# Ledger of designs, part 29: VHH binders against F-box protein At1g11810

Target 1, 377 residues: F-box protein At1g11810, of Arabidopsis thaliana (Mouse-ear cress) (q9sa94)
Amino acid sequence: MTTTMSTLPVVLVDEILARVPITSLRSLRSTCKKWEASSKTNLVGGKATARKSSHVGFILIGDKICSMKLDLNGGDDFVDTSVNQVSAFDGFAISQLFHCDGLLFCISNNHYSNYTLMVCNMYLGETRLIQNRSLFESYQNFCSYAFGYDSSKNRNHKILRNNSVSGGYEIYSLKSDSWKDLNVDLEKSIHLWRLGSVSLKGNAYFRVIKVIEEGVWEYNLLCFDFTRESFGKLLSLPFESLGDEGEGIMVISCVRDDHLAVLYQRDTLGIWISTEIEPNKVSWREFLQVDLATLDGFPDVFIAGRFIVDEEKQVVVVFGQETELDLNHGNAFIFGRDGYFTSFTVGDAPPEDFTSYVPSLVSLQIDKTGKRKARDD
Key: E = the ipSAE of ESMFold2; O = the ipSAE of OpenDDE; V2 = 0.75 times the mean of E and O plus 0.25 times the DockQ between their complexes.

## First folded at step 6 (VHH)

Design s2 (framework vhh_8emy_2; at its last look DockQ between E and O 0.53; V2 from the best seeds 0.00; counts 0 for: pae O 6.4 > 2)
Fold by OpenDDE, look of step 7:
Structure s2 (fold): chain B 377 residues (1-377), chain A 124 residues (1-124)
Amino acid sequence: as target 1 above (377 residues)
Amino acid sequence: QVQLQESGGGLVQPGSSLRLSCAASGFTFSSYAMHWVRQAPGKGPEWVSSISGSGGSTNYATSVKGRFSISRDNPSKTLYLQMNSLRPEDSAVYYCARTYEIKSGDVYTYFDYRGQGTQVTVSS
């Protein structure tokens, strides 16, 4: 299904237009008449309206991809949210949503026998379905996925996944439209978290646990370098974590495109942002510490799922996870300094992911010119 | 040492039932999600079913859903797969495998240990 730009929510279109350099607007205008019309109206109102601290992106609610606009500068109400289902994904049940370099990577529920992975460029309105290597790849929902790109001039976007059965890793290249086995291995004591890998600067970062002894483990970070196609060293976290005996939850997120943020929830909520981050090295600064017990109206049961850091407002938006114990019903909380605390509802269910939207010019079209030459010889 | 040993395989007729067992030792059985995977000759490995450490959650491949049932007995450290309405296409070596389970989240990634397998052959 060719996602046409015409199917994008207006809010996203406006955001895209606002972020596209003037030099590229001409090209954008040629792609859609609606965009041309919208671009003409928005260019005339040249007043640099104070860049309202707004977060625009995509979220996964249930099995549906939605656009979300989060305004944290709203008048009397600190938070204004708009959530809209993206029609481009109609007919698809999505289990996981990732983003990398302006591309959306969607993992579908096993409803499709041959295609469980979808790549979308919402800016270009392009979609690529990635064919499974085997018809028997039915365990895709339990695999760990990572997304990145190499350092080539023309970024080659790649997908890493583990083969859940073999324990090996596979890597897909968008340029070659092919999977290959990757000869990488992790120590037996290291386990990747299934969900929540984050792409940053072409690399991917995983939540991992390192098992110290049976039943005792600690959180770490692990980077996958998509240029070298290898894992980095375990990256230390700025907090002490206790494994299954503790109620500690770790979540990772990007702060813009430059930094990694980590959230650790136990009795307190801590947020740290990387100052420097590389595949083998990381440094952290504390951003926020909150004693959850001191907050009036904070629920007794809450598990952080995703979060957004707003450095400008000096707040963190935390979305809960739906668990058997807690039906968070789409509630989110905003934490700030000096005890600032408020809540809002995003939708019927908590979002599984949030990705800031960035326009991408990466074409997802397969260059057919390469396959024809091999058959004629 | 972690050990997984499958049993209960055999030759059966289409439509018949078979129960596989996997005996686990060398680890805290209840702390791990357990899985059944199978591999037929000339085919790649296929995931069949999974069960959480507590046994509260189960999953099945579409190909076996409604016919197979996974269960576990944590005190005896045994994993089971009840296979009903068997078909020729179910013929494979069946393996028991484990993944690490964390209460605070799903660490279903790869199987760090598996048994030697038990052969299931469905033939008329």
Scores: ipSAE 0.018, ipTM 0.443, lowest interface PAE 6.4, mean pLDDT 81
Fold by ESMFold2, look of step 7:
Structure s2 (fold): chain B 377 residues (1-377), chain A 124 residues (1-124)
Amino acid sequence: as target 1 above (377 residues)
Amino acid sequence: QVQLQESGGGLVQPGSSLRLSCAASGFTFSSYAMHWVRQAPGKGPEWVSSISGSGGSTNYATSVKGRFSISRDNPSKTLYLQMNSLRPEDSAVYYCARTYEIKSGDVYTYFDYRGQGTQVTVSS
């Protein structure tokens, strides 16, 4: 029997079709065409003109991956959210989540003292396990990761791993299904954040500190170029951090997979968007500046986490890191111009991470094909 | 200049205890997370334990949890590792290391080792 979705609301039809297993190119093209049509005007009236302020992605809450849809199209105070735990990850404790090219790279504790690395195509329902090296347990909490791809014709997706204990670097290639040691010429004065690298156009961007002298450092940005398999030069930030004594909070995010955005929080909350960004070059424009001390009713303590830029509404959505102490505001905030802010709640705990999502047709080598004899079907 | 000096190793019998220390100087000790790492002959470095700058948070490798205890005394700028119920596989050179600790996240490009380590040998 064929199941028709014509009687369902447009939003629900897209969500159901996005989870349908794809069995042929014809079926895949039909699903993509419905997705494109539903992202355009299928509903009559003025509400269709605000579709650009609808954000879809994955969010990490506690140790669980959830899908999230955030719709800002209903007015200044309107926020419509949908957060659903992704059942494919039941039984996993996810500690880190990375997105690149429509693929998710996940790190989970799947067995007693064992960590699992996997790449998932959520649109195709495919998963690829990434082999670990023999001394993996010693590296559990002291590896920094990045996910990207090179400029080859078919995009070889790669994972960078830095072992902080040894100071060594490794790179995994999905094409070869193997790790190799990577010789990196990075100044000893540069230190990467262990968590929170962001993939943009195949390359990864890291928040770093640059140590000027003992006890004197400043924030910088650093790109890992997955084609050259090397770091670029330090990239300048649009704000001064020298002499802040670690009081400032820096966060990075992507904007529509086109640009990098940086948030810097002190007494003010500043957001800038890149106008140019390459492994060795960056330019910035100011997007929003908020004086947090002047906001009436704003909580006494707020620490910015991941954020989403909405250029159409001229706002940012910022997830709080430690907002559980003030239940009146929720765990997410929207900031706009002229002192505008509002708050809302996503999930039962502060979100740890968020990635936007674009469906991908990139096929992964999946262990499921080799294991179908072991299934009961 | 920044210095870390390990001491307190020795030759002991299985089941014995040892207390390692790491004397720090030339930097603001309480501003750094501190770590113990060990290296046995022919093997790569193995993380053992970590402690936050304030001393409020500690972590241990599964192979030593329940047997080892990390602590620090910030006024004296000294890091400690109490090792109980020692086993032959604990034999290694033990090093202390520092990493930057900042409000907005973990910064762990590499552990900063400055000393020559202290040898622990557990013989049968």
Scores: ipSAE 0.555, ipTM 0.812, lowest interface PAE 1.7, mean pLDDT 76
Fold by ESMFold2-Fast, scan of step 6:
Structure s2 (fold): chain B 377 residues (1-377), chain A 124 residues (1-124)
Amino acid sequence: as target 1 above (377 residues)
Amino acid sequence: QVQLQESGGGLVQPGSSLRLSCAASGFTFSSYAMHWVRQAPGKGPEWVSSISGSGGSTNYATSVKGRFSISRDNPSKTLYLQMNSLRPEDSAVYYCARTYEIKSGDVYTYFDYRGQGTQVTVSS
C-alpha cells in the first residue's frame, strides 16, 4: 500500500478500480468456504431446514473489519468465539459495513472526515473503489447509505445515498460505475434514521421517524426498492413508539436472509421477527421479551447496537455499549427464555457493527464498455 | 409554528470578519442541535458547522476549521456563526437548520430549514 487513506486529497482526482490480491485473501476465502459448508442458519434463498448453533460474519471493532464465528452450546453455555482482524483492510479506518448478495459495502474515513467508498467481494478477492461526486466529504457525516440490487438479469447492484443537508437522493450503479440524482417522492414528515439500513432480498430497509406535529413523532420502517428506485409505504412496527424523546432504542437485523427482525429497548428488551416482509407490507411475531431490571449483573447503562437471532437455541445475541465512556470493553450479551442471561467478550473495544456473510460469485470487474461483467462458474 | 430567521450577511473584502445570527422560535431551542449550511450559486448545499443542544459539542467542515466559530445563546434562542479571515470561496447564502436527537449521542435525522438565508459576498 503505497498510498494510505489518510493521504488522499479532499477531491479524488485519480480514482481507480482496484483488485485486491487473491493470494492475500486466501485464508479468509478458505474460512468463508468452511462457513458456507458448515452453517445452515445463514443460507441465501431459504433452502435449508437443517440448523446449526453457529453464526458467521463480519464485525466492526475499533474501525477494523474482523471475521467472527460464534458457536453456542446450551444453557450453561460454552460460547466459542473466533474473532480475527481482516488484514486486507489494514490501512483503512472503516466506519460502516453493509452486506448484500455476498458483497460488502464499506465506508472508510481518515482524520478530518475524508471518506472513501468501496465494494468488496471477499470470496473472489475483488475490490471496487467508488468514485465520489465533488466535495461530498464535507457532508459525509450527514449521509445515509443503503445497498441492494435490482431485478434485472444478473442483478445490477446499487448504492442509495441520502444527503440530509440537501434532502437530496442519489444512486450509484455498479453496472454503469456512475452516480445519478434521484427524484424521490417521500413525504416531508418522514426522515431517514442516519445509520443502520439493512439489505434484504435486494431491497433496503430503513428506520425512519415520522413527525406527527411539533415535538410528536413515531418510529416506522421504510423499504427502498432498487428495481423501482422508489420508497414503499410506511411499515408498522410491532410495538408502540410514539413520542419517547429518544429514550427507546430500535435496531433492525436480517434473519436467514429472507426475514427482518426488530429489537426495541426501553425498560424491557423486545425482539420481533417478520412473518411476511415485502416493500409495502409487513407482519410480525414476538420472539423474545426480557425485563432488564430482573437480570443479575446486567449493566446500569446499555445501548443495543446490533443483534443476532438464534431460533434453534431460542436466544438473541446483542452487541452494544455498556457506557458512553467505556471504550475498553467489547462485551456481547445473550438473552433467552425464563431469565436466561449471559455475556462474553468479543474484543478490546465496543462492537460497532455486525453483518452475516455468504460467499458470492458477483464480479466487480468492469468490461471494455465500462459495464460490470456477469460472473458464472 | 417553528421559525428560523438568519441575518448578518453582507459584502466584505477578503480577510474580513462577519457574525451571522439565527433567531429561533416555536420550539424548545435547547433540545435541538443547530447547524449552519451554505449554498453558492450553481452549487449544492455545503454543511459548515454544528453545535449540540447544550452547546457542549461543536464540529466544523475542514474548509472553515480554525476560521469560523459556532455558538448559541439558549436563553435568547439565538444561534451564531463568527466568520474570520473570509475568502472569496466563502461567498454563499448561509442558512441555519435544526435536527433531531433520537438517542444517547447525536443521531441527526434531517436538516429542517425555515428561513430565506443571509447572503455573504466576499469580493474586492
Scores: ipSAE 0.552, ipTM 0.799, lowest interface PAE 1.7, mean pLDDT 75
ESMFold2 (binder alone), look of step 7: mean pLDDT 80; pTM 0.802

Design s3 (framework vhh_8emy_2)
Fold by ESMFold2-Fast, scan of step 6:
Structure s3 (fold): chain B 377 residues (1-377), chain A 124 residues (1-124)
Amino acid sequence: as target 1 above (377 residues)
Amino acid sequence: QVQLQESGGGLVQPGSSLRLSCAASGFTFSSYAMHWVRQAPGKGPEWVSSISGSGGSTNYATSVKGRFSISRDNPSKTLYLQMNSLRPEDSAVYYCARTYEIYSGDVYTPFDYRGQGTQVTVSS
């Protein structure tokens, strides 16, 4: 085994951390060493004032990774957003982005290779390229991915991949740097969404559809438990979607790193946040309901793609597509209480993905025994 | 009652052309993305090409891009694969498959194999 290193994440970390004061940078490093940080802000120094909330993460615009900072001041109709392309990923066409435990998992559709899988630690400046077992099967366009870790000491980070062509599952372990086939018992009527998994507490949550009969289905959620390497039971949703083929839209997101949020769009826009979330159990509370027909200036056609919940300001930020021809500007909408509605522009194309980011000391170095070493200073 | 019936395979020499057809029944054909998948003896299934429900978007595996063309005729509920410049490594059983497409590109579902496929053999 050879130690693999890349300078790409270092450039990205410098671009992000340049926006944080030196004092806050010291606090960030201390917090990482202690392993005691509940994620309350994406970066140390992002302490919200009484009128301001800040969200920091990575956003995928077209095929490029950008760093994003979003500052909200509530009902003042003021939104300050900063979006900067991450030059460290120049030459890669990124199609998917996942975050778990301070690690970023990226899938690239590079012109000179069909697909490249990589895991990056932006804080340590480490990158691991993942070997692909499936070069001759050409099924990469139909793979669904999930990123998580098991309950072992120092956490074994894992990637689940399913192949819709064969119906098979396989799992990658960062600790062993290898893939293995996985026998998964999943009801045939349940279908996973390719771009719908979210990492939470080491497990991955999928948007799924359950087919009732031809042309009739409903939305559901399903958890993959990386410790047991199995799916849980279907999780109940706080709304009914039966028969919504082609009409209703369901999106999921993480809140405070320990809760799941669900957005359901049809004639109204509803957002719910979990009060309890485990592999086989969920309970929900309503966060926001918006009647889209009452909003002046809301587009005639809008498909929600990703969202951010700001509980302090009592708003939700929704990214999505207005038309197939909306290729020059990415519009985002902010919804709040009492009919509060505003819009702003994000980048030069509609955002395709967003993930919040919190640094960690998880090492991607492979020692000569084939094990990843946990970085503990 | 969903059925997919493939046809058009055969034995041809390298450099030849073949046109495969897939007749669909039992569902609203235009509401589903359609795909061609092939499987050679002793190998797993390999995705070949995809077409959206409207026919407005097509994709191809790198190994067949520039040689194969996928198309569909929604009124007749038929999927086609035009294969040009055939090579020995294209030899396989070819299956047509469907997936759910709620809107462009975001729903990933298992492929439904309803037919027995059509055998393509490319040899001298």
Scores: ipSAE 0.403, ipTM 0.715, lowest interface PAE 3.2, mean pLDDT 74

Design s4 (framework vhh_ozoralizumab_d1)
Fold by ESMFold2-Fast, scan of step 6:
Structure s4 (fold): chain B 377 residues (1-377), chain A 124 residues (1-124)
Amino acid sequence: as target 1 above (377 residues)
Amino acid sequence: EVQLVESGGGLVQPGGSLRLSCAASGFTFSSYAMYWVRQAPGKGLEWVSEISGSGGSTKYPDSVKGRFTISRDNAKNTLYLQMNSLRPEDTAVYYCARSITVPSGKTYHPFDYRGQGTLVTVSS
């Protein structure tokens, strides 16, 4: 209800990791310990009493997973950013990151035709490689992925996969370590955005495009419910979109692990946060509106890629997407109230993906003996 | 009605060249990013090239970069794939695909149409 069950004290982390004999994940364990220590803010009684705001997570820069800590200091217009490459993924070219329930789901594509799917508990130092069900899927770069869990006891974590070319759906269960075909019907005019779904309260939220007629489409949002194993109704957005060449950019993110945020960029940058979010209903409130033309020193070309909302400091941190004009810059911008605007640099290239991270004790090990005993009991 | 019709496939020796064509109709061709994708026998779909609506931007995976060239003729509503230095592993059915164009520096497009394909066999 109140306390994030996925957060562990640093002292407990040290005790647990000292007893786990994993040599290959030393750098990840050290990073997770530092994040646990750094993520402890003075949040008390539902209102922030923090002297500074700190955000921690994983970012994807040039196909490499990096840990990131972002400190927002009050009054001094000072941003302290720490970015460290995670060496345990050396040899893997990572294309996508998803976070759910303290688990990190990664998609690796070492060559365009070779996919490796993996789920990691970075805190426990556990990794599970997921067996590809079909050799026919190993050559795909058109799958949309989603990560979540069902409402069963101890949460059965699941991965949804859609092949956007064939239109087929399939679902993987971590508990059974198996894939199954899923017969789900989407209206033919609805297309899942190929990259980037967001996990929230065990379900996954997709950006979708609804085609109205040739050359005319609009943005919408769609939930996949991992308990019912079905899609919900199209969810309304707090802005008007009629997509054609030159229309706006839509990005989604999580806030407080229980709310969804949407960013919409055209000539303005708007951010809305859900007041209520469920598979078949959503309500929105405006968080921030920025007229980009009024910002002195704002670049002529900027495309929003990823963002972080800090409600206590009333700012949003927006990372830029890779463009032909910005291949060597990790430019990020902070937007706030009353025209507050500043910039900083993250890494040597624009981040391709970002996910906030909170540690958990969810085990990835398959105990065949334990499952057998549970059935006998 | 939207149609994509591929042609130009055939049998070719390793090291040879082929040029594939895709005739598009039923939509404003120049407003859409176009793709070539392939499916080898017994394998899944693989992306092989991408071109923006204007033709000003192209992208390739490392497996074909330097060997394949995507191009388009918007006046003729035609997409092309020039394939050079062909290898046995390039054997596949090649498909022309359309995507909804959204403004971004990174490609995040759903495919909404695909053609019936043209077979390319690279064998000695």
Scores: ipSAE 0.292, ipTM 0.632, lowest interface PAE 3.9, mean pLDDT 74

Design s5 (framework vhh_ozoralizumab_d1)
Fold by ESMFold2-Fast, scan of step 6:
Parts: sequence; C-alpha cells; structure tokens
Structure s5 (fold): chain B 377 residues (1-377), chain A 124 residues (1-124)
Amino acid sequence: as target 1 above (377 residues)
Amino acid sequence: EVQLVESGGGLVQPGGSLRLSCAASGFTFSSYAMYWVRQAPGKGLEWVSEISGSGGSTKYPDSVKGRFTISRDNAKNTLYLQMNSLRPEDTAVYYCARTIKVWSGDTYTPFDYRGQGTLVTVSS
C-alpha cells in the first residue's frame, strides 16, 4: 500500500532536517514518519527548537549532485557548512537542477548526446525517468527548461522546454506522462537565458536578454504561467543594465517560497527582493548594496554565480569564482551591513548550480486508468 | 549588421573528410561563443559542436566526438569545422551560429543569429 502522509508543519520540517543527514533521504522519510507519530502524542517532544538561520539545498559541483547544509550562527560565530555527494545519482553526470514543490528536476548529460531527464522526490525516494522525443536527443543542450505546476486542485507538475535552435516550445505533464507541442509566441529580440530559471508559486521565472540593437542588450525577467500555459509580459528590474557587452552579472533566486530575489554585480553587488510578484507585474525593494572596492581582503576578480538570502541575519551568501581559471576550489562569501564579509570553501570546484530544498509528499507514481496501482517494493 | 557566411560543403564519399568555414562580420567575434548546428533532410536542427569565445573550451555530442573538430581564428573572424570519417547520416545543411557571451550563461546561452548554411552530402 502506498502511504500518504499528512501535511507536515514547516517547523517540523526544519527540525527534522537539522537532525537527519539529507544524504540519507530514504532514512529521513522513515524517521519523519515515526517521529511525526511520536510528536503528535507528546506536545513537549513535538516542540521545535529555537529558530536558527539554516539553509538546506542541493548544489552541482562538477557533474555531481551534493547536498548542502549551511548554518548561519548569530553574532561573530563561525559559519557551519557540510557538503555531501548524493549517492542516489551515482553513475549520472548532472548538468542542471531545478526545484519545485519539493520535487527535484535533473538533466543528466555529459555535454554530449546521452541525455536523461528525471524528476525525483528525494523525501519519498521516488524517481521518474522522462521519455524524450528522439528528435531532440542530440541537441537538448540548446533547450531552456522550466519546472512548475498548474493551479488545479491536485497540482499537475509540468516541464516547459524551449529549443532555441528551432524556436519551438513543448510541455510535459507528470499526470499524463506525455509531451505536447505548445504554440507560444515570443518576440525575436527576446532570448531566454537557458540556465537558472526559478520556480515560484507554481510558475517559472526566466532571466531574459532583450536585444536593443547590435551589441547592446539589457537584462529583463519573464514569467511562464503553467496554468495558462503562456508567457507574461516583460518584468522590470530595479537596476539599469543597458550598455557594455555582458559586463554586468545577473542572478535570480527564490526567497520565502513566495518572493523573487535578484542580484546584480558590476563594481557594486546589489540585492533586491520582490514586494509583489505576479506573471505580469513586479515591484522591488533594496535588500543590500555592497561596494566591493571597500572590502579589505576581497579578491580583485570575483564573479557571482548563485546566492542565498537570509533576511533574519541581514546577510546574503554568494557562491562564485575568484578567477575564470580557478576550477579547483569553490569559494563562497557572506556579505552583510557596513562592510561585513567573510569567506568559506564549498567543495573542490565552484558550484555550477544551486537550488534550495524543502521536502514534499508529491508522489511520482503514475495512476493507471481503471487499474489499481501496483505496489513498488 | 551581423553576417555569418558558411562555405566548404559539398559531395564526399563515406569515410572522407571536409573542412567547413564560417566568415563572421558586423560584431566583435572574440566576445561570442560559436556553434555549428546541422539539419538533416526531414529532421530538426541538431547541435554539432560548441567553442568558447577564447577557444579554450570545446564540446561535442557523442555522434561526432572524435570525428569532428571545431576551431576558431579570432584574428581572421573565422570559425572552422573539420569533419573526418564522414558517414551517410552526416548529410545535412550545416549552419554557423552565434551565442551571447555572458559569464554565468556562456555555455547555455541561446544563439541569436545563424547563417544561411552550407550543404554537405555524404554518398557513394
């Protein structure tokens, strides 16, 4: 029999993740089930520990998925971090990670023709391999991916794929286990950034490049609405990016599961968090502005890649490269108010991707029409 | 005005070799990653090879790895594809394509321009 768990309170999720290694997710599922039953009968035993600034997610180091726990202690305390390779992906070379609704969407490829698309519920220990159309086998690396769900009562999780070579769009449905072609129009001057789309409230947000004229472009955002299966209008950014050929660095991240954050780096590093975010409207507030030239001991060359916002501690954790040639050390910085910064090392190479993670009860098993689902042992 | 002009295609026997060239103009060539893509009769576009703006990084699908070599001469604004051990299934129109250079998306940025193509026919 398939066990359906009740809704797990947020405070219990944080407490469980603090106690159990994320690399042992099948054990985590068993532990959570037993612990939930125990805590419901004992109010003292079910009490959450005091809130700590702790961040849990998956990072891509080289071609390996690793779990990361980052514990930001208050005051002048040191940063505690742990990085462990996820054995469930042994034998796979992973190029991209996406997270939506407690599900992890992975693209496995060797940057060659052997592509595998998979959706995993790491909490339940379930994996679904997604059938690719043979036509796209050798050129899936031209595809932009987005992961989301429609707003139906029982969420239908979907994957959007845009082939930048053909310009076509197609959408996969987890419920039907099938692809369909999607006729969406996008102005020729707008190009989806293929890397780093983020899922937010069931929709996906893309960085886009809008070409103004030859050699001149600006950064913008674009939402794909998985309920309507259409793009929204271009969303304004809180900074000006017009000018030089790709000199500014733009990164986006999800915060509080309902807001979007944007990082823009040139000679300063700015972080903004959305105050309102909808498919056709956005408003921003400044979170942090750092003048990198004023930081004593900061590297002469630093390129931001991924980031985590901690609003309670008033800091941002930024993963990046100190030089374009330094592929042997992963460096991360924590930036705060009034010139506060510190550094730490994350693995043996710069993270290529990072996605925050929260467990969910979404089943990846396919419901068979008119037939009882077979038990998977 | 961005222009990409491919040349070097033609008829070749299985096992033969061809070298394709792409002459680029109207932009700073060294600032852009470049692709070779192909379209076989009745098929969609297929990625063939990728090269970074500096030429320091190259990538290939397994279908051509070890047989094809991408290279560039930034002083001459020219992209090349050396094709060895050609097979009938390599028959396609080959296109030179430009991608937008951005550090955090260089390898995975979309391309915004493609040339008119050059036909390669592999048959005996």
Scores: ipSAE 0.199, ipTM 0.575, lowest interface PAE 4.6, mean pLDDT 73

Design s6 (framework vhh_8emy_2)
Fold by ESMFold2-Fast, scan of step 6:
Structure s6 (fold): chain B 377 residues (1-377), chain A 124 residues (1-124)
Amino acid sequence: as target 1 above (377 residues)
Amino acid sequence: QVQLQESGGGLVQPGSSLRLSCAASGFTFSSYAMHWVRQAPGKGPEWVSSISGSGGSTNYATSVKGRFSISRDNPSKTLYLQMNSLRPEDSAVYYCARTYEIPYGDVYTYFDYRGQGTQVTVSS
């Protein structure tokens, strides 16, 4: 069977774009724009008759990077999803995935206690393997990572690493292809979550626990500013989290590429979106509140892991697991107003990470002058 | 006041066994994940093994997997490391450490307390 650009799914178009040389991208982009224009149709006159919310991004399912397209159709309220394993990572067992500025930062484990760190530009088909300083410093289970960039003219992309065993911080620069030790002053009562920092406007946001006294703690957020190479002050959350160990689930995500969202699950599932987010300041608005006990057919146990906010449709898509022991189901729920919920399956395991796909022209090749090649941001 | 006190180290020959203990006080022991960390002369700290607060989950560094066993006795507030088939490269000061267990998410956070250590020397 033969296919044309006008019949290709968005996921396949994205894969094609990742494999072409830079000089060929303009011709392909021109063709894709014409294809998009030609695909817009209605039953009566050349304008779209149905409106869709569409989410395209990368997810980590088990140990595999997959591209995902999620369509929330305007006409039939139907969820349509497609998930495809990204072939560029075939043979890698990926434990963590970070996204910043159209680049993916990936951590791969092997059976020999050897960790591979890599930054990938899927649009240019470029990968940089990051030299690790010492095999004895590469304990992924006790390293927290964050990915971002500084405010310099050409954006220097950087990776922050904290080793909980040594208590040390170090920072990697893509521009210099080198690590340096970083002196970080963080109060001893503040504990970073090991996994799941989120990149936003070049900086990284961490979930943290602040210990008030022995056995008493609260959830907060903390920003690492890659320009100043320092942490900001604790950022307040829009919900009451003061409690003992063993209560509540907090997840964070990006919205519109410039705002932070927080999900807090206990007896209810609450979603808030930032109205203002800066390294030392945050303000919140409530997006959705769901009383999980009022939902007929909802699982007795549900642990939220990742989520996507769709402001146009006024829904949230939440990925999670129905029991701590059920690792074989990739169930997702869509929550909306007035008790609306529905479910669908994404894959064989709960997604651990999700990021919106944005193509990047940032070159990962090491330049003799230390300058990165042309970019389109 | 949180206190962690290691014991059970010593000088042993290759192939021998040792059992390390860590006595904890000043906190609710069962609410915290516990870990063994070692540091050899001239090297940075190396994580060895971890156990969840309930004891239901354990993890080991590849270099010790199959030879070492971590366990805990929550009523007595004691952490243990059973070390079998010891090798010269296991020679180090061994520390116990604690971390918070975050509910329903990532289990281990920053190591907030570490003990004074116990010396293990595998020689001759």
Scores: ipSAE 0.387, ipTM 0.710, lowest interface PAE 3.4, mean pLDDT 74

